VH-VL binders against q96il0. Designs and how they scored, part 405

Target 1, 167 residues: q96il0
Amino acid sequence: APERGAERRDTAPSGVSRFCPPRKSCHDWIGPPDKYSNLRPVHFYIPENESPLEQKLRKLRQETQEWNQQFWANQNLTFSKEKEEFIHSRLKTKGLGLRTESGQKATLNAEEMADFYKEFLSKNFQKHMYYNRDWYKRNFAITFFMGKVALERIWNKLKQKQKKRSN
Short names: E, the ipSAE of ESMFold2; O, the ipSAE of OpenDDE; V2, 0.75 times the mean of E and O plus 0.25 times the DockQ between their complexes.

## First folded at step 19 (VH-VL)

Design D9 (framework fv_ebrasodebart; at its last look DockQ between E and O 0.33; V2 from the best seeds 0.00; counts 0 for: pae E 7.5 > 2)
Fold by ESMFold2, look of step 19:
Structure D9 (fold): chain C 167 residues (1-167), chain A 120 residues (1-120), chain B 108 residues (1-108)
Amino acid sequence: as target 1 above (167 residues)
Amino acid sequence: QIQLVQSGAEVKKPGASVKVSCKASGYTFTEYYISWVRQAPGQGLEWMGWISAHESSTNYAQKLQGRVTMTTDTSTSTAYMELRSLRSDDTAVYYCARDHSSLPRGHDYWGQGTLVTVSS
Amino acid sequence: QAVLTQPPSVSVSPGQTASITCSGDKLGDRSAYWYQQKPGQSPVLVMYEDSERPSGIPERFSASNSGNTATLTISGTQAMDEADYYCQAWKSSGAHRVFGGGTKLTVL
């Protein structure tokens, strides 16, 4: 879940600055890392004269960000849960308690923890492979719409120059 | 020809569970999501959640958290939706629908629906 | 938690233009989708990504989405267009999808 939805984020640029520049000078903003995904969200600026094509590009970028935030939030949660379960399972196998004599949480050494990391990567390899595929598909779509927006802007500039020459 | 074929109608008592299947054909199952949508008699559509067929991640509607589980079996191209602790107001037609993971085109193909009746 | 509000019914004469609205807070910042459902049938996608029309859907179907309102427009409405129509969009946070309450279109 991103740290979005606050009224300030809906009515003014978010991230580093609290001021609201004129719409023509406003830019997208990068916010702080989300506590679940560790990704920095982009807070998108909506210009007054946004064309329908520009709007589609912005929505695609927003939807892709939400998809990406969801994936990494889920992965981080799964990692934490499985790590804790692995540690508890290995401590049980060794006949050890969950806490040391001093009351500190019992831990595994680096070699034992390396087993967890290998198992986690192996179990999640397929998921990351498909995530990468979808990420590239989304990036291709975004790039495609960026190209369409660029052509639209060039055509509008040429049309405006032709009108001035006709007068 | 893209098709989503669902399991048959079910009658359940309150407190029981139901598991509805949705078999996909005519497309690469692992390239899409499956959403589940229900419709109580005479009522509108209610989105229940989606599952990614390729990464097995899920996203459930808040109202159904803790009662719903969605799974897939890629070897049979089948999605499943299990709803537990059934109540009489869970009586509805349950649909599966194909979703897109990359280019958002909405729910472009739907199953025929599965009537689940919960009666004491 | 986003709520999408649709009128319960809309009536039009054959050949006239029907407009079905879907209202939600800042709905124009999200992608909107439209579905047609005839009695006893599964829904059918008729518009996606605000204004895009799937292959096989007649050109008399169009849609827009801006501000707080998405609108499905059917020009030259025919008797076969009589159905329930649902809008759909994302919730204001997360990847959840939300349906509107539905609109019964009647062609008299």
Scores: ipSAE 0.040, ipTM 0.657, lowest interface PAE 7.5, mean pLDDT 82
Fold by OpenDDE, look of step 19:
Structure D9 (fold): chain C 167 residues (1-167), chain A 120 residues (1-120), chain B 108 residues (1-108)
Amino acid sequence: as target 1 above (167 residues)
Amino acid sequence: QIQLVQSGAEVKKPGASVKVSCKASGYTFTEYYISWVRQAPGQGLEWMGWISAHESSTNYAQKLQGRVTMTTDTSTSTAYMELRSLRSDDTAVYYCARDHSSLPRGHDYWGQGTLVTVSS
Amino acid sequence: QAVLTQPPSVSVSPGQTASITCSGDKLGDRSAYWYQQKPGQSPVLVMYEDSERPSGIPERFSASNSGNTATLTISGTQAMDEADYYCQAWKSSGAHRVFGGGTKLTVL
């Protein structure tokens, strides 16, 4: 009995090729799109005098980014897999091989693929709705902390001005 | 009261699969993620992965990739963790834990744990 | 893999301050969580987001996270605080979580 080769489920390797920004960067850096999620990672700058509130904001942003990267990496893998399965199934049903006579990968027409997309979207509609909900919640929290940080910065600037006037 | 109630203890042979359930109550299930953590006898906590309440996203520990599957049933507010190709070193208490979806608040509620014993 | 390192054990006398450290590469750039686990029980969240205390956790529990080290501090340690303590943080990649090895706190 031929050992059915264990289909290496290409689990998205957790090794996001982290674009390492230059060590001396005083700014947030945007990396190239991740190969799995297609999202551009942001490398957050860490100030030398980062306040606890700024740190909390940064950490929240970073965690949200990682969550988002993971979601889309998984989604894209699922999409690619299901798409391939759909194509193979449809070609088989048509009595067509997976490769053309020219050796190219056989493809379905736009109409047939439209059916796939419709089905895929329908199947994943709820998933996307919940993703959006969670995305909004996270971003709302981030925005809230951004506001707090902004206020803190204003307050600190005012205190510094008062101290300079008193001396 | 918020509760996570897990399925009972399991005894499995090497190579088998186990599926542990975690029924959530006392909160809106869809508002939270569920994480799974295991603890081998006399050992520390090992994070296994997390799942969104609606299976919108999963993240598994690298060590368990390919062997673990996490799912949720929103109709019953139940999370499931399946571990395949069981080994003796998979003998552990398995915990489900709630993880807040909106903010990273860690695991604020835990199940009672499910002992999975893998023995020949 | 970013491993979080904890001392295997810490001993304190009743009423003294216990300090449990968790060390990891750039841990201060990550959110740290702390869990208490008593024998035969499920873990309990005692600190989240470096220094935040859940409702129901005594004020004697505090935490900090800076540099490469998160610290759980228990002021006025009581016999009931005897437990295993675990730190947790996000890994730097892949939205994974990692636990420390745990610290057994003994109240002598």
Scores: ipSAE 0.435, ipTM 0.789, lowest interface PAE 1.5, mean pLDDT 88
ESMFold2 (binder alone), look of step 19: mean pLDDT 90; pTM 0.930

Design H1 (framework fv_ebronucimab; at its last look DockQ between E and O 0.46; V2 from the best seeds 0.71)
Fold by ESMFold2, look of step 19:
Structure H1 (fold): chain C 167 residues (1-167), chain A 120 residues (1-120), chain B 111 residues (1-111)
Amino acid sequence: as target 1 above (167 residues)
Amino acid sequence: EVQLVESGGGLVQPGRSLRLSCAASGFTFSSYGMNWVRQAPGKGLEWVSYISSSGGSTEYADSVQGRFTISRDNGKNSLYLQMNSLRAEDTALYFCAKEYEFGSWSFDYWGQGTMVTVSS
Amino acid sequence: QSELTQPRSVSGSPGQSVTISCTGTSSNIEAGYDVHWYQQHPGKAPKLLISDNSNRPSGVPDRFSGSKSGNTASLTISGLQAEDEADYYCQSYDSSLDAYVFGTGTDVTVL
């Protein structure tokens, strides 16, 4: 089956309200604050008086969220496609069709499927290793920028207090 | 070894289109933002466009906005620049460039470039 | 203009120290955006030399150093060598253009 070119825009994080403005104006929106849910507040637009450091942090967090959501969306599609291809290949080797005589989708038993899970884990080991490496790199960068922004804000507050006392 | 190889440049008349490609290898392409940067003959560097690692965010220089479209295919480790309504001032060597570190707004690996010449 | 200001040329003898300035505006360097430096030999692609004002990426010799103060960034080459003969560009971000901006470029000549 052919891949749909626009399916990448369907990917959204868990718990998202699915309300999203048109693609050209789309910001990450999880929903309004809710006392009884795990919904997080969403920054809908660029804050006023945003410093260069705050801008870098915001963009890094937004892009990291998109990167992570895309990885897991792709992982689900890859798992499903490789599973189906494995089943088709093994049925073909046995000389069986993709459907039983009753029209039901032919499957493999649990012992036969164990070969798939073993092969899938082996094939995707390197991909997950690279993902984990980049996940840690991104989290270190985000934490580092969060610290820099916190220090910048403390410094600005101290400077404002010093100006009030001197004038 | 990180490698970026541009292609698709050539001689074209004003108002025509070209599509540039950049083939990437030696790093996890889908993890990094990518850029196009150009250099007119005998001139300095000019940033053209940016695309985020997922492709969800794009940015363009004012001089090309509305005429150029950046895109990527993470399955093919490829970056693209569709260049429409070309003008003489678009004549340049076009480089593909990789974002350095996450949250860095600098470019650590560059291709050798592909030449685009727009003239009658 | 979407350019940061650099001197056109700088020259020095082997072993000397040379400094290249990069001057911005209120919407880029003066606003607090970081400055990066690139080296470009004739006919070659640019190479990242300094990121985030003063960070040297792996493989860049210690003789290259960067700094930023106010609206001006500086690249210093201490102990100039023949292979340092190249063009050098600074780069930053401009909030009024919402774009990356490069400097005008500096041709370093080793005598």
Scores: ipSAE 0.728, ipTM 0.897, lowest interface PAE 1.0, mean pLDDT 84
Fold by OpenDDE, look of step 19:
Structure H1 (fold): chain C 167 residues (1-167), chain A 120 residues (1-120), chain B 111 residues (1-111)
Amino acid sequence: as target 1 above (167 residues)
Amino acid sequence: EVQLVESGGGLVQPGRSLRLSCAASGFTFSSYGMNWVRQAPGKGLEWVSYISSSGGSTEYADSVQGRFTISRDNGKNSLYLQMNSLRAEDTALYFCAKEYEFGSWSFDYWGQGTMVTVSS
Amino acid sequence: QSELTQPRSVSGSPGQSVTISCTGTSSNIEAGYDVHWYQQHPGKAPKLLISDNSNRPSGVPDRFSGSKSGNTASLTISGLQAEDEADYYCQSYDSSLDAYVFGTGTDVTVL
């Protein structure tokens, strides 16, 4: 019985961009667009005296970024795959080859492609609704923590000024 | 309704391996971080491992570091714990636990647990 | 493992108020990390009672309240009922371990 080669499902590699910011940087860095998601990764700075609230904010931002990268990487792969399958199916139905007489990749007209886009959007509508909901929830949480961190920093600065005036 | 169902527990000898599974339903599994927490018989709760919503980040307790591997399949709504080089002290009821709201490092839903017994 | 310290047991009569303390260190509660509380009945999974020091999730009775000051967090059960007999655990994060940490647990008995 021939050993059916395990089709390595090309799981989108969790390609953390190998972009390493300079070690001495006190700022967040933006990397080049990821090849799968087309999103630019952010490398978050970790301060030496990071507060628990700052740490929570940083971890939430990191997790949200990873979540977003994965979603769009998978969405882009699915889109590309389904688009190719649609084109191949339609060309086959028309009795056309995958290549023109000139050797170029055969393409569908704008009307046929419009049907694909409509179907794709309809099929993925619920997925996009859940994504948008979670995106708003995550960003709301991030904004809330950013506000808390800002207040904490203001309070700490005020305490330091009072201590200097008392001495 | 949110449900978490653990499986894969059993009796194993020291040095052997075991793989636990947790099937999730009733929520968007891919949106939340997941954890494993264990409880030895007649003892308290001990955090074991964390995995982010995307699976891109993982954390482990020192007691299991290098021996256990947490993973997830968001397409199957499943969480896993690969346990290698098992020890007697790993004997416990293992819970999968869902993280609460974003930015809250607490666990709002727990499974009923699966029992792992490591004995010679 | 650096566990948060809880009293082993707390008892009270029906209708009374009881308080469970959770004492941490400079790397967890005192550092400013939030504390969460869980209830566990015998043979059951833990249930979240309090998140983020004082937040009560939906479905949790208002007789449960949480607070935090310094290196100590507290869970107060007001109007103690027979159904409140259970084990209670605090939980936080420890920066030195880079891990979640639980308390030693408290057995609450209703007399």
Scores: ipSAE 0.853, ipTM 0.950, lowest interface PAE 0.5, mean pLDDT 92
ESMFold2 (binder alone), look of step 19: mean pLDDT 92; pTM 0.937

Design H10 (framework fv_ebronucimab; at its last look DockQ between E and O 0.48; V2 from the best seeds 0.71)
Fold by ESMFold2, look of step 19:
Structure H10 (fold): chain C 167 residues (1-167), chain A 120 residues (1-120), chain B 111 residues (1-111)
Amino acid sequence: as target 1 above (167 residues)
Amino acid sequence: EVQLVESGGGLVQPGRSLRLSCAASGFTFSSYGMNWVRQAPGKGLEWVSYISSSGGTTEYADSVQGRFTISRDNGKNSLYLQMNSLRAEDTALYFCAKDYEFGSWSFDYWGQGTMVTVSS
Amino acid sequence: QSELTQPRSVSGSPGQSVTISCTGTSSNIEAGYDVHWYQQHPGKAPKLLISDNSNRPSGVPDRFSGSKSGNTASLTISGLQAEDEADYYCQSYDSSLDAYVFGTGTDVTVL
């Protein structure tokens, strides 16, 4: 079947990319930033003769990207929601409205916002520790499989050169 | 201490539905892929379904494709299997199983299973 | 729809070594996919004994060892003990089915 260009989706569920690569592609693709996570997804090429090691590496990279996208999408949503709640509660305590006299959204100065950032980091400390642990575990595993794939490819190239010499 | 506890099994007539649940604790549930594996009485193990850590990718054995739906709720540390159009051949003890290490494609912790019997 | 082939039964006396074979097909073990091993006592859930052909997870006794060569994987239990009486399953991945596949199972009896 002929190649058709991938089109950007108008709507996507949480934690997924809007961008879809062409159905028929020979290369990995880096898509636009995801609306919720603000991370650029990679869309992986699957070669016809993919070895079991190459398949494991590709699936591990895909699963890690999926996991990472979901974590940051959730964190960005939580950050945004809690930031607005903090601003609202502090404005109410000061007797101020949600809008200025000019109609602009009322906000807090940098010193006042420092309290929010401190509170947010404190609340999410353990969650970020677990995320960092698993992020490093995943990237160590990916690096390990990359090394195994590289060795496999070197051995296959040497085997092909040996075959050509004998032929 | 990793624990997986299945529930929702029972006796059901052919063509009916059941929903299995698996409650997870003792590990970061949202970091790992999960599986359902079944064992018919006196028989060996058969893989049923997989779901990725985020829930974005699912896979099914051919024997259950289109009838079963795997899902997860990472906020509740729970894995589910919706089983529709049940057949006598689906009679088995159903285990939930956790993916071992990243990239290993093996299952290190299993629940004790919940029994599903499909009979008239 | 494939399964990995194991002997139905293997037996040994306490202190002996026993070996269980697991033979695959061109779409799983022969294709190069790793093999994992599970122990299942009657009425209990399976327990992972060996991952990735030869790795022992934490808490598995060192008398369990695994290997893979060509189309066959092997689980060896050295120094057989009474508690080793159980069913043993190998497991791999099958590229033609896009599915995990288990072996037929081996009943280990301690004489």
Scores: ipSAE 0.706, ipTM 0.889, lowest interface PAE 1.1, mean pLDDT 86
Fold by OpenDDE, look of step 19:
Structure H10 (fold): chain C 167 residues (1-167), chain A 120 residues (1-120), chain B 111 residues (1-111)
Amino acid sequence: as target 1 above (167 residues)
Amino acid sequence: EVQLVESGGGLVQPGRSLRLSCAASGFTFSSYGMNWVRQAPGKGLEWVSYISSSGGTTEYADSVQGRFTISRDNGKNSLYLQMNSLRAEDTALYFCAKDYEFGSWSFDYWGQGTMVTVSS
Amino acid sequence: QSELTQPRSVSGSPGQSVTISCTGTSSNIEAGYDVHWYQQHPGKAPKLLISDNSNRPSGVPDRFSGSKSGNTASLTISGLQAEDEADYYCQSYDSSLDAYVFGTGTDVTVL
């Protein structure tokens, strides 16, 4: 019985961009667009005296970025795959080859492609609704923590000024 | 309703391996971080491992570091814990636990647990 | 493992108020990390009671309240009921361990 080669399902590699910011940087860095998601990753700076609240904010931002990268990487792969399958199916139905007489990749007209986009959007509507909901929830949480961190920093600065005036 | 159902527990000898599974339902599994927490018989709770919503970040307790591997399949709404080089001290009820709201480092839903017994 | 310290047991009569303390160190509660509380009945999974020091999730009775000051967090159960007999655990994060940590647990008995 021939050993059916396990089709390595190309799981989108969690390609953490190998972009390493300079070690001495005190700022967040933006990397080049990821090849799968087309999103630019952010490398978050970790301060030496990071507060628990700053740590929570940083971890939430990191997790949200990873979540977003994965979603769009998978969405883009699914879109590309389904688009190709749609084109192949329609060309086959028309009795056309995958290549033109000139050797170019055969394409569908704008009307046929419009049907694909409509179907794709309809099929993925619920997925996009959940994504949008979670995106808003995550960003709301991030904004809330950013506000808390800002208040904490202001308070710490005020305490330091008072201590300097008392000495 | 949110449900978490653990499986894969059993009796194993020291040095052997075991794989636990957790089936999740009733929520968007891919949106939340997941955890394993264990409880030895008659003892308190001990956090074991965390995995982010995307699976890109994993964390482990020192007691299991290098021996246990947490993973997830968001397409199957499943969480896993590969346990290697098992020790008697790993004997516990293992719970799957969901992260609470974003930015809260707490666990709002727990499974009923699966029992792992490591004995010679 | 650095566990948060809880009293072993707390008891009260029905209708009374009881308080469970959770004492941490400079690497967890005193450092400013939030404390969470869980209830566990015998043979059951833990249930989240309090999140982020004082936040009460939906479905948790208002007789449960949480607070934090310095290196100590507290869970107060007002109007103690027979159904409140259970084990209670605090939970936080420890920066020295880079891990979540639980308290030693408190057995609450209703007399």
Scores: ipSAE 0.874, ipTM 0.957, lowest interface PAE 0.5, mean pLDDT 92
ESMFold2 (binder alone), look of step 19: mean pLDDT 92; pTM 0.936

Design H11 (framework fv_ebronucimab; at its last look DockQ between E and O 0.40; V2 from the best seeds 0.64)
Fold by ESMFold2, look of step 19:
Structure H11 (fold): chain C 167 residues (1-167), chain A 120 residues (1-120), chain B 111 residues (1-111)
Amino acid sequence: as target 1 above (167 residues)
Amino acid sequence: EVQLVESGGGLVQPGRSLRLSCAASGFTFSSYGMNWVRQAPGKGLEWVSYISSHGGSTEYADSVQGRFTISRDNGKNSLYLQMNSLRAEDTALYFCAKDYEFGSWSFDYWGQGTMVTVSS
Amino acid sequence: QSELTQPRSVSGSPGQSVTISCTGTSSNIEAGYDVHWYQQHPGKAPKLLISDNSNRPSGVPDRFSGSKSGNTASLTISGLQAEDEADYYCQSYDSSLDAYVFGTGTDVTVL
């Protein structure tokens, strides 16, 4: 079977996308071109008068991005490493070489590789359950703070309008 | 059950170095930011340092900036504090503390601390 | 060393209510940063008692409550018990220091 699942789990086929963490909180935006250099900085935007809530939201999004990227980077690396070790171990047990006669990497058939996939999922089941729990907790927290920031901005806008009319 | 166990404290002369460790268990260590907080004998609590879940972000109190380095090893469920150029005012009980809920900026589990005494 | 001001001590009889204040500055509580509370018995590690001004973590008795108004946060113990005799610290964030800050601490005595 093809090595489709080993290279990038977060870019895998449609079936895997149902479990892909949201990337909304992991995205930043591009600022306007710098007046003197005319280059566009690419970073998380920090307003000049960032409120405590805005700061909490930004830090939470940054930390969630780090956590999510590192979890999947580590899992994908482990998956690839253990997959190759599994293939090499099974080829050795069958008395076969690591390369075909044409020089290509020897592989196992789909039925043989199914044992690896089942074994890997079983071994990592609890780790992924805890990841999913924390993913939902993080997304709930981010959504909650996004709502609070939105209300804060509306309140400040209304208060500025009241202040202008009162003055 | 969540458990944090600090070690590596001791008596040291001013200007010397010491390395603290904190062994974590009972929770997914790599999901949480971690902190060091200290308490001088008979005094209150003082936050020392923070490290994000994978070390991409670190923060330090001004009093230790440039002298202390926080680090972690998620493979060993361990948090560290390298303390260089120690001063008498660094004498304190050093606690390892876990971040609470995501976005809360509070600390729900603490170790019992390891004592650092800086004296000539 | 600390930037948040607490009374040095408060006392009360069993069953009564006591309130501990935590007063900040324009770069922490007044700026809008949340306040958290910790209980510390002698020789023990601190325990999170109240988070985010008023949230009570699981396992904390409901006689503990917190509030924040303006530049002041308050911790109230509404049914004082002998086991509540301890030091109490508030904690917040300070934007001018880019640091977490603790209060000076309050020694609660049960009479």
Scores: ipSAE 0.728, ipTM 0.888, lowest interface PAE 1.0, mean pLDDT 84
Fold by OpenDDE, look of step 19:
Structure H11 (fold): chain C 167 residues (1-167), chain A 120 residues (1-120), chain B 111 residues (1-111)
Amino acid sequence: as target 1 above (167 residues)
Amino acid sequence: EVQLVESGGGLVQPGRSLRLSCAASGFTFSSYGMNWVRQAPGKGLEWVSYISSHGGSTEYADSVQGRFTISRDNGKNSLYLQMNSLRAEDTALYFCAKDYEFGSWSFDYWGQGTMVTVSS
Amino acid sequence: QSELTQPRSVSGSPGQSVTISCTGTSSNIEAGYDVHWYQQHPGKAPKLLISDNSNRPSGVPDRFSGSKSGNTASLTISGLQAEDEADYYCQSYDSSLDAYVFGTGTDVTVL
């Protein structure tokens, strides 16, 4: 019985961007676009005296970034795969080869491709709705915590000024 | 109604492996982080592991670090805990627990638990 | 593991108010991390009572209230009822462990 080679499902590698910011940076860094998601990763700075609210905000931002990276990486992969399958199917139906006489990849016309895009969007409509809903929820939470952190910083600055005036 | 149903518990010898499952229903599973929490017989609650809504981030208690692996399948509304190199101290009722909301770091729904007994 | 410290047991008569304390350290409650509270009846799963120090989820009776000050969080049960007999756990986050931590648990008895 021929050993069916286990098709290594190319799980989109959790592309930990190999971009290491300089160790002495006191700022967030933006990396190059990820090859799968096409999103630019942000490397968040961790202050030495990070407050619990700042830590929570950082973790929420990091988690949301990873969520976005994974979503778009998978979406782009699915899109590319389905697009290729659509093109191959249509060319076969037309009795056309995958390559033109000149050796170029055979392409479909704009009208045929419009049908693909419409079908793809319709098929993935629910997925996009859930994504948008979760995107708003996450960003609302992040914005809320950004406000809390800002207030905490203002309060701490005011306390320090009062202590300096009392001495 | 939100439901979480754990399975896969049983009696195992020390050093063996076990895989727990949690089936989720009644909510959008992919929108929430999930946790495993355990309770030894007659003892308190101990947090074991966390996984983010999309599975991109995982966290573990020191007691299980390097031995346990949390994972999820959002297409199947399922949470998993692979437990390797089991010890007697891992004997507990294991609960799957849902995050209350994004950023709350609390757990609003729990399963009934699955019992894991590690004994020679 | 650095557990949050709770009294082992608290008792009260029906209609009385009881308070359960949860004492943390510089790496959790005192650092400013939020505290959550759970109720667990014998042989049942835990139920969330209080989130984020004082927030009461839907379906939780008004007789349950949470507060936090310094390194100590408190759960108050007003108008104690027979159904409130259960174990109660506080929960927070510990920065030194980078983990969620639970309290030692408190057994509440109704006399």
Scores: ipSAE 0.697, ipTM 0.879, lowest interface PAE 0.8, mean pLDDT 91
ESMFold2 (binder alone), look of step 19: mean pLDDT 92; pTM 0.933

